VHH binders against BTB/POZ domain-containing protein 2 (btb2). Designs and how they scored, part 13

Target 1, 284 residues: BTB/POZ domain-containing protein 2 (btb2), of Schizosaccharomyces pombe (o74778)
Amino acid sequence: MSMNSSTEISQEPSIMKPVSSISSFVFNAGFLQGTFSDTTLIIKGETYHLHALFLGRSPVLLQKLIENNPKGDVHYTIEVETEDPYVTKESCLFVLSTLYCDSPRIPAEVNVCSVLAVSDLLGLDTLAFEASSLIEKSIRPETMESVIRFLDPNFEGLERLKMGMYPRFTSGLFNKAIQVMYNTLVSNWNTEYARLLCNLPFEVIKDLLESDKLTVGASSMARYKLANEIVKMRASFRKQNHIEGKGDESVVLAFDEGSRGIQLVHIAPGAESRRKIWKATSVR

## First folded at step 21 (VHH)

Design bb3 (from j3 with T28R)
Fold by ESMFold2, fold request of step 23:
Structure bb3 (fold): chain B 284 residues (1-284), chain A 122 residues (1-122)
Amino acid sequence: as target 1 above (284 residues)
Amino acid sequence: DVQLVESGGGLVQAGGSLRLSCAASGFRFSDYGMYWGRQAPGKGREWVSGITYSGTNIAYASSVKGRFTISRDNAKNTLYLQMNNLKPEDTALYYCARDQGDIKESKAYDYWGQGTQVTVSS
């Protein structure tokens, strides 16, 4: 009997390593070998030979078992369809293995974002929350682009970023990412954050660079210079990648009550004429 | 060792409110996400709500969203669950739990409290 996975190579998949005991027998003979399996589960074209008793710990799979075999047939065939690119063979293997364990842990070698995606798909709320909590702790310059892409994989914009693709578990991650960026932007804008900043919605860039929570040198001129460099980088990116219809961006010095600041402005795609760049701000 | 002690359960009429507390000790509370789970008679454990270490990300089971509010006070090492508009199906043993914390943790142990009973009568 083969591994309960379409992959015969074990170098990349991450599953729990059980200790010797009754639970060890259940995991090895049941999950890994599929011994006495009574269910054929299909996810994104991959087939798993598993056990309804353990699969029933997923409310999503339990419902499918009931619906597809209402008369209590001796063998179940159930399918979970999804186009979610974060649902991968490796993440499905890991998440399904947790149904055969008590006290599962998410190991370092697994893609936590993919674990969240599969956990949400299968209604495994504890594991999905664990994954989201680990993602939040992992937010740093090196991971920022991957986290932001995970929240908004189709570049839909600010409203998607605020919710993420799994709103019950991802709705706070964007705010945390922005908090981290306030402390790390100046040191990373042209390196780790370069591609990210080019792909973020203008509204996000504007709010980030205009915020009092961002510290850039000792003066408004330092902030103005940084903002201009980022705007130029974004414009170069659009030109080199032939991205059209987004209009132009610029930075102006702005005066508010008793202090100097900047304002990022967006020039709509249909605006061919020059317009007054200098603007005053006021408290509203 | 890690210790989690729940309190605030009791008997309440349908439509009523309760506030659960979870006192944490034996670890740096501010470094961990926390969650509430419950176990109704004859059923398995159900995740209810979670809050990450920073408090920035909060999640609820669909069955309790809009009625329950999770919160934490890192200065007091305490997790809370405000339960409003309680229904008979909310009757369960409620427990708090600590999340994994660090992906590099060497041991696979679950950390949860003994629980506090909530009983909702009609």
Scores: ipSAE 0.661, ipTM 0.886, lowest interface PAE 1.6, mean pLDDT 85
Fold by ESMFold2, last read:
Structure bb3 (fold): chain B 284 residues (1-284), chain A 122 residues (1-122)
Amino acid sequence: as target 1 above (284 residues)
Amino acid sequence: DVQLVESGGGLVQAGGSLRLSCAASGFRFSDYGMYWGRQAPGKGREWVSGITYSGTNIAYASSVKGRFTISRDNAKNTLYLQMNNLKPEDTALYYCARDQGDIKESKAYDYWGQGTQVTVSS
């Protein structure tokens, strides 16, 4: 009287299979729809209805949540103040959305510079580094001016250029831009780089044109001619735009190591400036 | 297939040094930025340091700046992290990761290795 129970083994359990789109539900119902939002977040006058649990993945927002409601109040209201023009509604929406998912990708349709700005504002270091890496890879003649403007939007000069506006993530971008210019200047100086070269500080132009990393033709005369063309272009730009008080610039032949046969000289108005250029042209 | 293998972890006294390595394969290493992250027991992942594909732009978390140095050797497809003046709070599983690479790349920085344990005794 032995029973055979093998037929019961073939039956599948009567339980529902796990939901394969829990992440999609969280993103759509939570971020996009604001379902059960418990936090009003304000950035540059724009309001976002979001969830403290997800916002807490930002160290900056977490601290504001704790400081604003240390006892776990029912609803949070927090504000992040900034006057940064790169912090835009579109970039804020993108960066905040990354807090609701695990597959952060910076898409081509958003401004990567603005993503870096918002990521830095919210303390999202991985995303900020990713943005800076993409900016670096994008550096080419067609993008050079916009990258340089991003590093120094207020025309502060070389020290700002070297650091950028987000020094933890932008401090190497200027050096990379200069490296790209060494290989692209000769072909682009009067086209893609024309406006940029007119707006760069003199000390940047001097370092660029005197560098042995810049290859210009087969002789020092080719470099001298190019440098003179650029100096003339800068002078015409200052005159055309009524820029006064900057003095004049000149190029002299020199045979010092590291100068590649030229030196750029800044000439202040007056008798002292005339004496300075005279002395510079006497270098052997 | 992208593969990242970390090594060089171990037990070290506070104030000591370790050098971590990350061997990369399955992709053109020189086209991608790389970074190190760490995860202490019971804590979330913390970004530690990154270096761009060219090596010209390097960033550090404030907690490690001045003590850690990231570097890469594109000929050996290897990422490094030199850790000096180690503190007990540096105790964590350290992992390396690849960045997005290209703005059109569909798989952004979700590639990371198994990790190597660093334990700093007090």
Scores: ipSAE 0.596, ipTM 0.867, lowest interface PAE 2.1, mean pLDDT 85

## First folded at step 22 (VHH; from bb3 with S62D)

Design cc5
Fold by ESMFold2 at other seeds, fold request of step 23:
Structure cc5 (fold): chain B 284 residues (1-284), chain A 122 residues (1-122)
Amino acid sequence: as target 1 above (284 residues)
Amino acid sequence: DVQLVESGGGLVQAGGSLRLSCAASGFRFSDYGMYWGRQAPGKGREWVSGITYSGTNIAYADSVKGRFTISRDNAKNTLYLQMNNLKPEDTALYYCARDQGDIKESKAYDYWGQGTQVTVSS
């Protein structure tokens, strides 16, 4: 005979299950109209009249509700501080509305990068992951510059690019962007990617152009010519924008073929600073 | 129809390890990001970890970072969660879920499984 385990069986109490009609009422009367709101929420100077019950689905807002009402006040006033430019009124409205829904979807008309920023601010990890997944799937030549700028809006360099501004959700996006560039660089370097390539750190340009994952024509001379064009474009960009003190960049042929027959070289400031200034004078 | 079936849960001692699996069917697995969530007794649902469709972007909740590893095998339509150094607070029903996938998706469905129970004894 088999041994029986004696375990208490829990059973849900007899209450009604939610239906679609109640969810529509909650969203329209609650979120849209603010009926019976009990909370004033302030984000970046914008005020929202909402409900603690639904706001509590955000761990960040829940903690603020608990901390800011120690005596059980019947009306809450809470504030979330940020100077993040991706946190916008439109994205805050969307993200807050998801707290009133069972299965929110990110629609095409919202800025997904801003949804990620607000979701991260409010500790909504599922929605932040959803946003990051959509951003990754959207990476293509036409969007590449905006994605790279989202990762590094202040031009801090490679380490910021690798992490992004929301590292838990953005730290893989740069690697994906580079993977897309391997397949799209040759056709887009002087068009969709022109400004982007001028602003990327040298280390990124070097790794990209030297990589065996990048295919350029049938010979190492095709790669050498492309790399030279990009280096010249970057130099012209620095000159036009008065960016000095960064040294020079060059491309050399590599006999070992380990870097697809080329090597990009950065010539540090100092070698260029040894150029003498000469003056010509005429005798009159 | 979309189906997600979790397995690999059970009773383990604190400090132990478990490997959860999520078998997916009814959709093109390689087109979607996937994530794990959990629900502890008396608590709300908590997002645990996610991995995007290509596998290149991986995220973890702070509470599990360094202890849990998410992975996927697109050839087998399977999502995994390796859980190491388990703690009593990891006790929960663990479920896998599919992300939105397409920004143009017009019909909202919750695509997650029934879950697998993980119990970590003190």
Scores: ipSAE 0.612, ipTM 0.869, lowest interface PAE 2.0, mean pLDDT 84
Fold by ESMFold2 at other seeds, fold request of step 23:
Structure cc5 (fold): chain B 284 residues (1-284), chain A 122 residues (1-122)
Amino acid sequence: as target 1 above (284 residues)
Amino acid sequence: DVQLVESGGGLVQAGGSLRLSCAASGFRFSDYGMYWGRQAPGKGREWVSGITYSGTNIAYADSVKGRFTISRDNAKNTLYLQMNNLKPEDTALYYCARDQGDIKESKAYDYWGQGTQVTVSS
């Protein structure tokens, strides 16, 4: 039980209930027109005139606003540094605009990979997760190369592929890509798929082609033929592009659990004349 | 009629554990990524953890990584959050949410559950 004291006012003041969306005003007047902006935000040399109240919805930007709080200054200047090529002006504009919205949607015309990159940079975990989920759902034979490049843009190899460049949100995307490859490599084979396989680390190609999860005809010879074609394509690709220091690759017939009758062999640089593994087994 | 119903909250001592569940209905659960969020008293919402539609990609907020585990059971249309080594800072209303689902979705609707209270005492 509580006794509330009344004010000098004889009754509570009435206020209007909004009948129009405040979000439309905030977006148009605030974000699009920059009306009464109080913050200059700099990302990769691009300047954005925005509002601290809305930028504070980003934990990263909030921290920078707090750090840049000089007494007496009414205008903030904050900078977010990055060398990430996926952080583009277009993606920054989109992601920053979501700070002025209640229910942002990632539209088809923006680069979702770039949205993930900017969202991660700005600590917008919900948006970053939504971008990652959309990327995962988009993994198909025709998009696979783009996703693989996004995971490992500098060709660092298997460990980078497994984590991606934003491991909080991308560390499972490679496994999904491999699962799609098991179901589509044979049935959707084309020149673009071949180019993708030429750029994958040997360890990935070996695991993919030796796996029982990949169905290639009814015999070890069908799998052997496919594996040899891929190894030859990878060798030609390296020669055409002057990629050196990767050694040689070959395919041998082998029979054990999980090999489907073949084994891919890598001959390390400087050891191409020595082959430790040779199994010439008849196949019936 | 999308519905998300959280359960499993309660009062626990610091260092304790809880397991939250989120029962989903009214949509094809296996087509959507799902996530947990929380809101502490007087504070804004904080994203906690997400799991994509296939379960192959899982993400955690840094504040809970290593202590919380998200999982899903598409056969039961259920999302889970195992919370270990709970701290007083984890006290919040925990809710589950559905992601956008498809990049071609023409309407954005935020679907959240009403939440389950987790209170961690010192």
Scores: ipSAE 0.620, ipTM 0.872, lowest interface PAE 2.0, mean pLDDT 84
Fold by ESMFold2 at other seeds, fold request of step 23:
Structure cc5 (fold): chain B 284 residues (1-284), chain A 122 residues (1-122)
Amino acid sequence: as target 1 above (284 residues)
Amino acid sequence: DVQLVESGGGLVQAGGSLRLSCAASGFRFSDYGMYWGRQAPGKGREWVSGITYSGTNIAYADSVKGRFTISRDNAKNTLYLQMNNLKPEDTALYYCARDQGDIKESKAYDYWGQGTQVTVSS
């Protein structure tokens, strides 16, 4: 037959190509419809009717299948208990669906933090790592507060922030977040970062504002002004929210402190904060 | 074309050390997280260690933590796995793999190499 364009050649018919595949049938009839399900899986009170063969790809679920069917019958009932608020029905459905696929991807419409939580719960280390890598790549001013909250959802403080709630996969995310903040703090401190900066531990704020990795204008006075505005914002936040017993925070000029030019000072409740600040300033 | 080539495998005595390399080409290496997996005879694939695109977040399987060290050199497009205090149960085909990279991307095809054999004798 005669062809007069490359487009016609590239548009060859799909003769002999599969119209559907076994993987599409398994996913649709198996996962989506539960056809011939042999397992009742319970996670956080939600029930899923699934298949032991596919669930066994999770080492956690495989162990439970073996433990909870010693008679070798044809129906399994297994339960995974957790109080993790990031384990949601939507994230469980997504992660469980990956057990029915051989090349899963994490789409933009799912909560990646929840995918990490469920993947860790089910021992799916590759998917958990994929989720943590995507979370790291997503760190920017607009997402910073949600990432920090994911690392420390109960406001436990610096040590939790450094590890996160899933240490094998979340250790290091806080360091990346701080690196991003060095380059974005000046433009975002009173907008995207306002609430976040009020909730961060003082030690984090001190290290961030004193770091020579943070550039604030050409002089230590610009850094001093920014640090004072942030300290004032934190104090106002504590007052507005009736948070007491946290002591005082202040900023002093410290020209012998290298490129930072400032020092943030936290005085625990009952300390002689005025005398120490006066003495440090006077030594300058 | 995405290409991952592992090297550095071999036979070592228990307690010995070995360093694996994974040479990457066909994509911007610095945009992707990378990980090592292994497959022992008669077993499925096991995730071993991963390192995110920036190198800031590193993860290990419990079975290798403290003995293995993952690293990357973005200038050389190379992923490394330093394996110390090797045990017979570390015997496996070791392969490197690329992660999804971007939440907008499809992971329709897994990208990993053919692997390099590590054999640890008692």
Scores: ipSAE 0.619, ipTM 0.871, lowest interface PAE 1.9, mean pLDDT 84
Fold by ESMFold2, fold request of step 23:
Structure cc5 (fold): chain B 284 residues (1-284), chain A 122 residues (1-122)
Amino acid sequence: as target 1 above (284 residues)
Amino acid sequence: DVQLVESGGGLVQAGGSLRLSCAASGFRFSDYGMYWGRQAPGKGREWVSGITYSGTNIAYADSVKGRFTISRDNAKNTLYLQMNNLKPEDTALYYCARDQGDIKESKAYDYWGQGTQVTVSS
């Protein structure tokens, strides 16, 4: 392959390179003070007076700037429409400010879930990945319900949980949450996890409690007792909250597995009386 | 001193494959998420793929999903990018980067390697 070259010396134009003092000036005069702003940006009814040069670092905002000014209008007015409750004024302000910085850092004062939402909305993949990585590292019993709610805010079920609301960046978070639960369920099921376990889809509860990755006591009776307590807690929750039409749940010991295994079963609404359902299960 | 060294770039024909490596030193590799970015001639940097510290959450840019595979070997402090079915549009300088790690850390520990050139001919 031949390189694309010439016989004469060519040189980049001599220009000043960015330094730390210019970056602080750009952020203060540009972002904070709005000096020479040329763009009115509207997100969820909030207005921001900013600069097309910096906003163009967002592929989403760049496209809207191009669409807004096909004839070379000097002032831009662009809008990003969303009903996402995680898109907040505070998170928008933070994420927009990162467009004026070279190496932004997500501080503890911002809601990282909201940073992910805004970053995904604006096509800022690096920042969205950074946010998702921080969320993953934060998964523990005290945060578990918040993380699960973030993944499935509308209670859509397992398929939503597996993907989350921003699939490019949240698709692995549910699996991590389940891995954490394997090590923390026994000590938290009736405290930190109580409400969460009542709201999780049955198929998630079934997979969690039947898994060999979950360790419960020394015998299958300990696992059976825990599973029954959780099923009873879920039934009580449905009664307390007047949730109808979800059918019944029960736990049986799995035959042909000795005393080690259990099986959780669900009986659809309108089915006949509850009955034990026996199945052979291979889980080794 | 945080250091990231990319390798494995080169010239390949369209449809070919290439495997990039990023050797990391100067920090506890298993505590950080890692990602690949690329910069095509005359263009800004584009995020390509990321993998979190535990390896459980992996993300890809739409333009590479299904063709590229990110992985990490924490024992060797090394990040990888397997690139299959390469297209001329994938021609770029590829670099690796470390994520923020801890939300409480106030100093930037991010470092971008010098990169490794990938050129895909038609």
Scores: ipSAE 0.650, ipTM 0.879, lowest interface PAE 1.8, mean pLDDT 85

Design cc5
Fold by ESMFold2, fold request of step 23:
Structure cc5 (fold): chain B 284 residues (1-284), chain A 122 residues (1-122)
Amino acid sequence: as target 1 above (284 residues)
Amino acid sequence: DVQLVESGGGLVQAGGSLRLSCAASGFRFSDYGMYWGRQAPGKGREWVSGITYSGTNIAYADSVKGRFTISRDNAKNTLYLQMNNLKPEDTALYYCARDQGDIKESKAYDYWGQGTQVTVSS
C-alpha cells in the first residue's frame, strides 16, 4: 500500500482514474473493430455486434439485456423493434457509437432529426434533448418545411403539430416555428413558405394571419392583401392537386381589433354553407 | 473560460422543497440550452431536466416529472430547478450543464458545474 496512508481506515488498492487514452482504445477496438463483442443487437433488420457493458448505458438496452439473460448467459441476442422511418442505419450507428464515448457531440453530417428518433427509442435523454435543441436552433425559412414535416409526417393536423412524434422532446418546437414565421412570413410567403402554407391546416393559417404578433406593413390593407394572396394560393393548390371536399376560404375586413382588422373564414362544403356566410366589409 | 456555479442545495425533510440556481459566465448564455443532472454517491450520472435556449422546449426525466420545474432567466444568466415533494431517492449532487449549442461548435465536450448537494432525510 502507499506510504502515509492509515491502514486502519484505508486499505484498498490503488485504482487508476479513467483517462482519454483508454477511451480511444475502447472506441477503436470495441466499437469500430468489435473486439470481444458479446452481444448481437438487431434494430429494424440491421445487425450490430457490440458489448453488453457499453450497451447497458442505454436504459432500454439494459432492460432487454436483463430480460433476455435471466441466468447470466455468455452471449446476448436482443432486438429493438420499430417502424419509425426516422430510425435509419446511419443514425443507429452514430447513436450506438456514443455509448462508447465520454462526451458525444452531434456532428453536422448526421441527420439530427434521426438522431433524436434513435435517442428517444434507446432512452438516451441527454442526447435526445441535445438533438431537439439543435433542431430548434436550426428553424429558419429554408428549413421550416422539413421541421414541420418532422413534427407531423402524416399530416394529422394541429394536435400532432403541437406534440410532434416524440412529445417528451418535440412538444415545444411548433410554437418556436410559429414565432419564427411571425418574423419571416412577409418576405417568404410566396417562395420558401409557398408549399408549406398550402399544406398547413386552416386553423394554423387563420391564427397566424390574424395574430397581433404578425406585422404586415403599416395598415390593415396590407394584411388583408397578403391574406387574400395566401388564400388564393391555397385554393389554386387544391385545384391543381384535385383536392376536393375541403370547402372554401375567404378573408373579410373585421371590426374586431383582436384580429388586426381581418378575419379568415372557412366555408364548409356545399351550397347550404354559402347561403349562411356573409362577408362584412368594414375597417376600424 | 466557461463557468457554471450551482447553489441552493442543502438538507431537507421528505416532502419538502428546494430551489437550485446555476450562475453561468464565460459564454453567451442565451445561445445555449441548459440542463440539470444528478449523481448519487456510488452511482452514475442521471439526466434530470433540460430547457432549450429560447425556453420554448422543456423536457423532464420520468422520475421527476410533475415534481420538478426547470426555468431560466436569460437577463440574469441563471438556470433554476424548483424541486417539490422531495423523496430520499432524490439525494444526489446536482449539477448544471450547457448543451452543444451550435452544430458547428468547435469544442467537443460538455461543460459541467461542480454541483450542489441535496440531501433528503426521511
Scores: ipSAE 0.623, ipTM 0.874, lowest interface PAE 2.0, mean pLDDT 85
Fold by ESMFold2, fold request of step 23:
Structure cc5 (fold): chain B 284 residues (1-284), chain A 122 residues (1-122)
Amino acid sequence: as target 1 above (284 residues)
Amino acid sequence: DVQLVESGGGLVQAGGSLRLSCAASGFRFSDYGMYWGRQAPGKGREWVSGITYSGTNIAYADSVKGRFTISRDNAKNTLYLQMNNLKPEDTALYYCARDQGDIKESKAYDYWGQGTQVTVSS
């Protein structure tokens, strides 16, 4: 070694550079085969034999590993409990597999809503955001009901719809859904949207149909006709499904500033109460 | 080709503020969600904040919520991260990234910028 220095020559060992082929080996031997697994992970009653090193990339699972084996034991047993119906065996397998990959991709074959649910459960914020972004991009008439059910699976109403079940990642999806409906309601109200419109809260239907952002034909009479058809459809739905105690709904013409418009009104349960609220909210 | 170029990093005192920019080119910026990640010395990448293509849905990591603000300017093809009340633990190389875009049009997901260094002194 032909070096001139005033002090001892510093030599650092060479280290191997990372190569992409090791990631393929890790995925196949580690995740798929479970070779030398050191962790039993239980999610919603399903068991996975995996590796603490890779599971530790989830902050949720890392905390559980620390809590259940503070002395660095050879084998871990950890459990993540949830009642979330979107957390499925298939979605857990996919999401857990991403911990063994460098840059995961969400393929078209997986249920992206379930990926969001599992990603949120495991604190995998990048994957949860990716899933939420894909859900938002996918909002269209054919997917609208499933997106709305995902936001409010228990029919809790408007406030749940606005936040969704994973508020950090879903709180903007309802507003986007409404924006799409403004452009697609007229051609889909009695087909793709029929069941959805029957199940949406009255205040959502009212805001949707009264909005200037909704384009309905050439006149306010076209909007009045559409609103009446939707109100009638909702009433028929309640009758067919034996849904009682919701009162009645109607549409009136509203002339707030000397212009033609509509107003949807809810008539409280009870014949006398229904008739009075109808008159009190009537504007022509 | 897709290009993401971060800027605006530097040295700042704890409690201070800094604004990062990410200049995007080579793709239709308004069609994609964007996010920031960071990598502290000796640690893996951590997701920081994301904003969807329409801007209607914004998310933050718990560690930065209330202190950082993500935004986008589609006219300038630029993503921003306003960082307030900075802490020494925010010291990291900050990267911007493009999301997958569309599940049907799935392209290779490897578009991270080179990063910009943020150093927060105590």
Scores: ipSAE 0.576, ipTM 0.855, lowest interface PAE 2.3, mean pLDDT 84

